# VH-VL binders against Adventurous-gliding motility protein Z (aglZ): the designs that were tried, part 5

Target 1, 119 residues: Adventurous-gliding motility protein Z (aglZ), of Myxococcus xanthus (q1d823r4to122)
Amino acid sequence: RVLIVESEHDFALSMATVLKGAGYQTALAETAADAQRELEKRRPDLVVLRAELKDQSGFVLCGNIKKGKWGQNLKVLLLSSESGVDGLAQHRQTPQAADGYLAIPFEMGELAALSHGIV

## First folded at step 19 (VH-VL)

Design tm3 (from tm1 with light chain N34H)
Fold by ESMFold2, fold request of step 24:
Formats: C-alpha cells, structure tokens, sequence
Structure tm3 (fold): chain C 119 residues (1-119), chain A 123 residues (1-123), chain B 107 residues (1-107)
C-alpha cells in the first residue's frame, strides 16, 4: 500500500498509475493535513511525499514519521523540485532522513524501482 | 529561437580522446536536461548520456560509462562530452538534444536537436 | 534495459496510402513513448509524444496509439515529404532506448 502526498492532482494520478501497475494499492493526499488523516486511518507500507506542500513542509512530516508518530519503520520516499533539491541533500544528513530521495523531474521507472527497493 | 550547435568532431585513433561541445541558445540552459545521442553511419539512434547543467546530475549508457564524461558550463550555455579510450564502435554522428518537461514535472521527450558532429575512430 | 522492437524495418507505399509502423516494448512503459522522423542528412524531429499527443506544427495525418506494450504510428494519407526513417523512443527509464527505425519509401 502506498500513500502519495502531492498537491498537483494530475501528477499524483500519474504516479499512482505507475505504482498500481507495479502491484501496489495507492491512496492520495493533497496536503500534509490530509496525509496525517490517512496515516491515522491506515498505516501504509510507503509514503511518497512531496516536500513542497501548501500547509506544512514535507520535511517536517517526514521527521514526524521517522520519529515514530505513526509507528516504527514506516518508509518514506521524499520528492522535491529542482528549487528545493538543496533541502533534500541537507535532510539526508539528519537523523530523520527519508528512506529515499528523488528530484523532480524524474523518469517514472526510477520511481517504481526506488519504491520497490525501499519496501 | 532554440538552437543547439555541436562541435569538436573529427578523426581520432583508437585509444585516443576527443571533447565535444554543445552550444545552446534561445532558452534557459539551466532548466533543461541536455542529452547526447549518437548514430553510427547507416545505423539507428543510441542514447549516450545526460546532464542537468546547474547541478551536474548525470547518467550514462553502459557502453560509455567510465570512458565518457558529460559536463556543463552554465556561464557559457555549453555542455561537453569528454570521450576517452575511444574505440571503433564509438564512430558516429553525435547529436546534443534538449528534453522538454511539461509543467516542469511530467517526464519529457527530445523537442530540439542539434545538427550533429561526426566522430571517426580509425587508425 | 528496455528493448524497443520496431517493425517493419522498411516499407514502400504510394502517395495517399495509409501507413502503420509498430513498436513493442519489452516491459510496461505506460505512455512514455515518443515518435521521431529523420530525413536523410538531418537530425531527428519529434512527431508524437506520450504515445498519442501530436507535436505543434506536425500535420494531422500523423497519429499515435497504444495498446498495452504495443505502440503504433499511423500516417493516414502518405505525402511525398513523408519519405524518411521513423524511430520510437521510450523515456520511462534510463538508458533511453530507440527502436531500430523504419525506412518509409514512396513508390
């Protein structure tokens, strides 16, 4: 099961299509608040998380996930645009590092492969 | 107008080195992946390498890894392909090409190509 | 690596004919397939992106379609200027790979 947290709906659907083809069930959230509601309802195997969310930074949400707020060992793949990629590099060096990182734009095959390797 | 101009091709012996340039104009160079694609005489197209110029994020085809290095100078709007340990099978027209990314996050396709520069590897 | 198997390798057709060219991917690549035209002595030119979207400035006689891992380029009414070699290319993952090409000759 994968929770996709991305405010751009068509992009989120494109990622969901590829992950469903790879055998995952997917759920979508457009905001950090929506993502937290989904996490409270059902724990996913992986969270694909956009760093640039409107209401809360995806880095903050990743930190809360990695500190165990919704259980230990919840996997996170963090995505960021080119303008936010320095934040990915810095975040990777912290104790709350995600399990994987991907800079936008990327090939969808990379998303599928990295998600498989994390889970 | 978007323009990509390759240069630096020529005749080189096996084991030799050559550096290709791809001069770009008419677009914001740092916002696009620049790729090299080659075509052996009378043959099809083969992807070689790509770079995101502002960060020098690179990927290579297995056939050239360890021998070719792609780089960029954003102040000159120019990408480079340093080709070392050249082999006869590297003989080709080398194109540089730009990838378009719709809405900045959907995966792209090659929308503009240069006219190519010929590299011949022969003794 | 994803292999793109393109067929036929060449064909001859008359002006006005409907021409179809196919590419088959060795794995699912969704819609991340593009078609290019290359005339002799020139660089490739984009025709179709994302399997079926027509590039700006390309005549409407060109179209693309997908069925699973099978992709088709169609020229509905062949014109003399369509003499060229056509390539498919996948961008689902690196290395990007091309079909071997289809040479279209006007009879």
Amino acid sequence: as target 1 above (119 residues)
Amino acid sequence: EVQLVESGGGLVQPGGSLRLSCAASGFTFSRYYIHWVRQAPGKGLEWVARIWPSREWTRYADSVKGRFTISADTSKNTAYLQMNSLRAEDTAVYYCARVSYPRNYFPGYFDYWGQGTLVTVSS
Amino acid sequence: DIQMTQSPSSLSASVGDRVTITCRASQDIYDYLHWYQQKPGKAPKLLIYYASSLQSGVPSRFSGSRSGTDFTLTISSLQPEDFATYYCQQSYSTPYTFGQGTKVEIK
Scores: ipSAE 0.509, ipTM 0.835, lowest interface PAE 2.3, mean pLDDT 89
Fold by OpenDDE, fold request of step 24:
Structure tm3 (fold): chain C 119 residues (1-119), chain A 123 residues (1-123), chain B 107 residues (1-107)
Amino acid sequence: as target 1 above (119 residues)
Amino acid sequence: EVQLVESGGGLVQPGGSLRLSCAASGFTFSRYYIHWVRQAPGKGLEWVARIWPSREWTRYADSVKGRFTISADTSKNTAYLQMNSLRAEDTAVYYCARVSYPRNYFPGYFDYWGQGTLVTVSS
Amino acid sequence: DIQMTQSPSSLSASVGDRVTITCRASQDIYDYLHWYQQKPGKAPKLLIYYASSLQSGVPSRFSGSRSGTDFTLTISSLQPEDFATYYCQQSYSTPYTFGQGTKVEIK
């Protein structure tokens, strides 16, 4: 099961379509707060997490996830726009690093492949 | 008006080198992938390479890896294709093309093309 | 790499005819398939993107559809200016790949 945390609705749906096609169940969250609620309801195998969220940095949320009760058992794929790619590089060097990183724009096939490599 | 103009094509011997240019105008160059697509005489279209100019993110077709280098100068709104170790099979019209982004994900369709520049590799 | 099998390689048609061109992807590429028209000595021109979206300025007689990994470009009523070569292209993953092309000729 993959939780997609993305504020851009159409983008989230596109990702969900591809991930479902790849055999994953998907859930959507529009905000960090929504993501946290979803995480409390049901633990996903992978969180596809946009760095640029409306209410909180996805980098911070990733850190909280990795520090949380699931620890390294909950996989995270961080997505960021071009403006956030430097943040990706920095975040990668932290103990709370995500399991994968992807810069927007990307091909959906790469999302699917990277997700499969993680979970 | 969006415009892409290729230049630099010509006749070159096998093993030779050539550098193509793609001058872009009418849009924010740094916010688009610029691609090279080639077409051998009487043949179909073949994707060659792409670059995100502001970050210099590049990808290449296997057929040109190690021989071709795509680059960009954002100050000149120009993309380049340095072609080394040219082979006869590299003979083609080379197009540069822009990918449109109607959404926040990468659609990968070419909405604008240059007129192309002919590269002929022959002894 | 994803292979795009385009058919037919060529066809002859008359003005007013309904023309259908097909591309089949070697794997699921969802709707990341686009269609181009190319006339001799000219660069390709985008016709359809995302399988079925008509590019601005393109006549409504052009349409695209998808069924699984099968994609179809349809010209409802062929016009004189439509005699050209058509290509499909996938953007699901790199390398981008094109169909072999379909030359639409005058009967």
Scores: ipSAE 0.921, ipTM 0.956, lowest interface PAE 0.4, mean pLDDT 95
Fold by ESMFold2, last read:
Structure tm3 (fold): chain C 119 residues (1-119), chain A 123 residues (1-123), chain B 107 residues (1-107)
Amino acid sequence: as target 1 above (119 residues)
Amino acid sequence: EVQLVESGGGLVQPGGSLRLSCAASGFTFSRYYIHWVRQAPGKGLEWVARIWPSREWTRYADSVKGRFTISADTSKNTAYLQMNSLRAEDTAVYYCARVSYPRNYFPGYFDYWGQGTLVTVSS
Amino acid sequence: DIQMTQSPSSLSASVGDRVTITCRASQDIYDYLHWYQQKPGKAPKLLIYYASSLQSGVPSRFSGSRSGTDFTLTISSLQPEDFATYYCQQSYSTPYTFGQGTKVEIK
């Protein structure tokens, strides 16, 4: 199971298509609030999480996940655009670090491979 | 007008070195992947390397890894391909090309190509 | 690495013919396949991106399609300017790989 948290619908669908083809079930959330509702319904194996969300920083949501709000050891792959990659580097150094990081833009094969290695 | 202009090709001995340049204009250089693609005379296209210029995030084809280095100078809007330990099979026209910034944030296709610069590695 | 098997390697055709060129990926690459035209002495030119999207300024006689890992470039009515070599290219993962090329010649 993969929860994809990304506000850009076509990008979220593209990621979902690749992950479904790799054998994962996927769910989508466009906001941090929608992601939290999905996490409360059903714990995924992996959250693919955009740092630049409209309503809350994905770094904050990652922190809540890694602190155990929806259970211990929930895996997170954190994505950010080029303008936000300094935030990724800083976040890697915190106790709330994600399990993987990808800078946008990336090839979809990299997403699939990294997701497989994390889960 | 988007332009990519390669330079620096020429004749070089096996084991020698050569540096290619790709001068870019008409777009925000630091926001696009710049790639090198080569084509041996009479043969097909082979991807060589890519760079994200502002961060120098790079990838290389296995055939050139350890011998070629791609780099960029964003103050000059120029990418470079440093080619060391050249072999006869490196003889090709070298193109630089831009990957379009896709609507869904994934690099995809080469929408603009330079004219190419010929590198001949004489046996 | 993802192999792109392109066929045929060459073909001869007459002006007005319908021409199809196929490219098969060695694994699923979804829609991350693109088609290029190259004339002698020139850089490649993008025709089709994301399997089926026509690049701006490319004539409508060119089209692309996908069925699983099989991709097809079609020229519905071949014109004299279409005699060239055609390449497919995948962008799903690095290294990006090209098909071997299909040379379209005048019969």
Scores: ipSAE 0.540, ipTM 0.844, lowest interface PAE 2.1, mean pLDDT 89
Fold by OpenDDE, fold request of step 24:
Structure tm3 (fold): chain C 119 residues (1-119), chain A 123 residues (1-123), chain B 107 residues (1-107)
Amino acid sequence: as target 1 above (119 residues)
Amino acid sequence: EVQLVESGGGLVQPGGSLRLSCAASGFTFSRYYIHWVRQAPGKGLEWVARIWPSREWTRYADSVKGRFTISADTSKNTAYLQMNSLRAEDTAVYYCARVSYPRNYFPGYFDYWGQGTLVTVSS
Amino acid sequence: DIQMTQSPSSLSASVGDRVTITCRASQDIYDYLHWYQQKPGKAPKLLIYYASSLQSGVPSRFSGSRSGTDFTLTISSLQPEDFATYYCQQSYSTPYTFGQGTKVEIK
């Protein structure tokens, strides 16, 4: 099961379509708060997490996830727009690094492949 | 009006080098992928390389890796294709093309193409 | 790499004919498939994007459809200006790959 945390609804749906096609069940969250609620309800195997969220930095959320009760067992694929690419590089150097990173824009095939490599 | 104009094509001997240019106008150059696509005489289309100009994110077809280098100068709204160690099979019309993001998300399609520039590799 | 198998390689048709060109992807590429028209000495021109969306300015006689990994470009009534070579192209993953092309010739 993959939780997609993305505020751009159409983008989230496009990713969900590809991930479902790859055999994953998907859930959507539009905000960090939504993501937290979803995580409390049911632990996913992978969180596809946008760095740019409306209510909180996805970088921070990723850190909180990795430090939280799920630990390193909950995989995170962190997505960022071009402006956040430097943030991806920095985040990768932290103990709470994501399990994968992807810069927007990307091909959907790369999302699928990277997800398969993680979970 | 979106425009892409290739230049730099010509005749070169095998093992030689050539640099193509793609001058872009009518859009924010730094916010689009610019691609090179080539077409050998009487043959189909082959993807060559792409670049995101502002970040210099690049990818190449296996057929040109290690020999071709795609680059961009955002100050000039121009993309380049440096071609080294040219082979006869590199003979083609080289097009630069813009990838469109109708939903403001990638992947897109080639909505604008240049007129192409002919590269002939022959002894 | 994703292979795009386009068929036929060529066909002869008359003005007014219904023409169908097909491309099959070697794997699921969803709707990340686009169609182009190319006339001799000219750059390709976008016709259809994302399998079935008609590019602005393209006549409505052109249409695209998808069934799984099979894609079709249809010209409902061939016009004189439609004699050209057509290509499909996938953008699901790099490297981008094209079909072999279909030359539509005058019968």
Scores: ipSAE 0.918, ipTM 0.955, lowest interface PAE 0.4, mean pLDDT 95
Fold by ESMFold2, fold request of step 24:
Structure tm3 (fold): chain C 119 residues (1-119), chain A 123 residues (1-123), chain B 107 residues (1-107)
Amino acid sequence: as target 1 above (119 residues)
Amino acid sequence: EVQLVESGGGLVQPGGSLRLSCAASGFTFSRYYIHWVRQAPGKGLEWVARIWPSREWTRYADSVKGRFTISADTSKNTAYLQMNSLRAEDTAVYYCARVSYPRNYFPGYFDYWGQGTLVTVSS
Amino acid sequence: DIQMTQSPSSLSASVGDRVTITCRASQDIYDYLHWYQQKPGKAPKLLIYYASSLQSGVPSRFSGSRSGTDFTLTISSLQPEDFATYYCQQSYSTPYTFGQGTKVEIK
């Protein structure tokens, strides 16, 4: 069970396709607000979360997840474009660190492998 | 137009070293993965290494890991392959190639290749 | 590593023939498979990307398809300039891997 939070629909769908093929159920959210509604409805095993969301920073949403707002031990894989990659490094050093980090662009096999290792 | 030009190939003895260059033009060099792919005489293609030049993110094939180092100089739009501890099995034409990432998100493919430079490892 | 098994290793054909070349992946790689043409002494040239998308400037007689982990390159009517070696390549994960090649020769 993976919730994919990514505003670029075709990219989100491509990630969902790969994760479905790897045996996961997937759900999509294009905004932090949509992600929060999905989290309140269903508890995923993993959130694949884009840092650069339209309405709220994915770093903020990751922080709320890690504080336990939707339950303890909810796993997060945080994604960012190259322009935000220094932010990933800094976020990794905080108490609200994600369970994994991945810079865009990446091979889809890396997404699948890292998701499997986290879950 | 996009161009990639390899240089630095030649004859070298086993255990020796060579440095290959890949001079790039016609695109924003620092924003594409640059790869090295090799082809032994009469054989197929083998991926060797890649680099994202602006960040020097690298990956290597297991067959060359620890012996080869890929690097880049963005001020010269040039990638390099430092090849140490060369073996007879490293004899090949070495191509550099660019990976295109559609819309900067989707996984890419080799859309441009250099013409290659021959490395011969022989006593 | 993902192994790409390409068949046949060579074939002989006449101008005008329909030619098919098959590539099988050792695991799911989705559509992250690409086809290249290589002539002697030249670098590979991209023909097909993402299993079935035709690269700009490539003649429409070339096509690609996928069924599960099996991928096919088809040349609908072979032309004199199509005698070459063809390779498949996966970009699903590193190390990127190639099929061993299919040499298409004049009958």
Scores: ipSAE 0.550, ipTM 0.841, lowest interface PAE 1.8, mean pLDDT 89

Design tm3 (from tm1 with light chain N34H)
Fold by ESMFold2, look of step 19:
Structure tm3 (fold): chain C 119 residues (1-119), chain A 123 residues (1-123), chain B 107 residues (1-107)
Amino acid sequence: as target 1 above (119 residues)
Amino acid sequence: EVQLVESGGGLVQPGGSLRLSCAASGFTFSRYYIHWVRQAPGKGLEWVARIWPSREWTRYADSVKGRFTISADTSKNTAYLQMNSLRAEDTAVYYCARVSYPRNYFPGYFDYWGQGTLVTVSS
Amino acid sequence: DIQMTQSPSSLSASVGDRVTITCRASQDIYDYLHWYQQKPGKAPKLLIYYASSLQSGVPSRFSGSRSGTDFTLTISSLQPEDFATYYCQQSYSTPYTFGQGTKVEIK
């Protein structure tokens, strides 16, 4: 199971298509609030999380996930565009670091490989 | 209009070096991957390297890794390919090409190409 | 690395013929397959991106399709300006790889 948290719907669907083809079940959330509701309903194996969300920083949501708000050992792959790359570097140095990081733009093969290695 | 112009090709001896330039215009240079693709005379296309100029995010084909360095100068809207330890098999027309990012989040198709510059490696 | 197997390597055709060219990927690459046309002494020109999307300014006689890892470029009615070499290229992962090319020649 992968929960994809990304405000850009077409980008989220593209990621979902690749991950479904790799054998994962996927769910989508466009906002941090929607992602939190999904986490309360069903625990995923991996959260693919955009840092630049409409309502809340994905770094904050990652922190809550890593503190164990929805259980221990929930894996996070954090994504950020060029504008948020410095935030990825800073977040990587915190005790609530994600399990993996990708800078946008990336090849979909990289998403598939890194997701497999994390899960 | 989008334009890419390669320069710096020529004749060089094996073991020598050349620096290719790719001058870009008609688009926001820092927002696109710039790639080098080569084609040996009478042969097919081979991807060489790419760069995202503003962050210098680079990738290389295994055949050139350690010998070639891609770089960019955003103040000149120009990408470069520094080619060291040249071999006969590096003889090719070298194209620079742009990959669209504003229309697609994922790089990988070349929507604009330069005219190419010929590199000949011969004793 | 992902291998792109393109066939045929060449073909001869007449103006007005329907032409098909195929590429097979060595693994699933979804729709991250693109088609280019190249004339002698010129740079490649994008025709089709993401398997089936027609690039702006490309005539509608060109089309692309995908079935699993098999991709097809079709020219519905060959015109004199279509005699060229055609390449497929995958962008699913680096290194990006091209098919070996298909030369379309006048009969």
Scores: ipSAE 0.534, ipTM 0.840, lowest interface PAE 2.0, mean pLDDT 89
Fold by OpenDDE, last read:
Structure tm3 (fold): chain C 119 residues (1-119), chain A 123 residues (1-123), chain B 107 residues (1-107)
Amino acid sequence: as target 1 above (119 residues)
Amino acid sequence: EVQLVESGGGLVQPGGSLRLSCAASGFTFSRYYIHWVRQAPGKGLEWVARIWPSREWTRYADSVKGRFTISADTSKNTAYLQMNSLRAEDTAVYYCARVSYPRNYFPGYFDYWGQGTLVTVSS
Amino acid sequence: DIQMTQSPSSLSASVGDRVTITCRASQDIYDYLHWYQQKPGKAPKLLIYYASSLQSGVPSRFSGSRSGTDFTLTISSLQPEDFATYYCQQSYSTPYTFGQGTKVEIK
């Protein structure tokens, strides 16, 4: 099961379509708060997490997930726009690093392949 | 008006080198993927390489890896294709094209093309 | 790599005819398929993007559709300026790949 945390609804749906086609169940969250609620309901295998969220930095949320009760057992794929790529590079060097990183824009085939490699 | 203009094509011997240029105007050059696509005489289209100019993210077709280098100069709004170790099968019209990514995330399509520049590799 | 199998390689038609060109992807590429028109000595021109969206400025007689991994470009009523070569292209993954092309000739 994959939790997609993305404020751009059409983008989230596009990613969900590709991940479902790859055999994953998907859930959507539009904000960090929504993501936290979803995580409390059911543990996913992978969180596809946008760095640019409306209510909280996805980098911070990733850190909280990795420091949380699931630790490294919950995989995270961080997505960021081109302007946030430097943030991705910095986050990768922290103990709470994500399991994968993608810069937007990317091909959906790469999302599917990377997700499969992480889970 | 969005424009792409290729230059640098010509006749070269096998094993030789050539550098193509793609001059862009009418849009924010650094925020688009610029691609090279080639077409051998009387044949179909073949993707060659792409670059994101502001970060120099690059990808290549297997047929040109290790021989071709795509680059960009954002100060000049120009993309380049350095072609080394040229082969007869590299003979083609080379197009540069812009890829549009609606809402900055959808995988793109080639919405603008240059007129192309002919590269002929022959002894 | 994803292979795009385009058919037919060529066809002859008359003005006013309905023309259909197909492309089949070697795997699921969803809607990430685009169509181009190319005339001799010219660069390709975008016609349809994301399987069925008509590019601005392109006549409404052009349309695109998808069924699974099969894609179709349709010209409802062929006009004199439509005699050209057409290509499909996938953008689901790199390398981007094109169909072999379909040359639409005058009967």
Scores: ipSAE 0.919, ipTM 0.956, lowest interface PAE 0.4, mean pLDDT 95

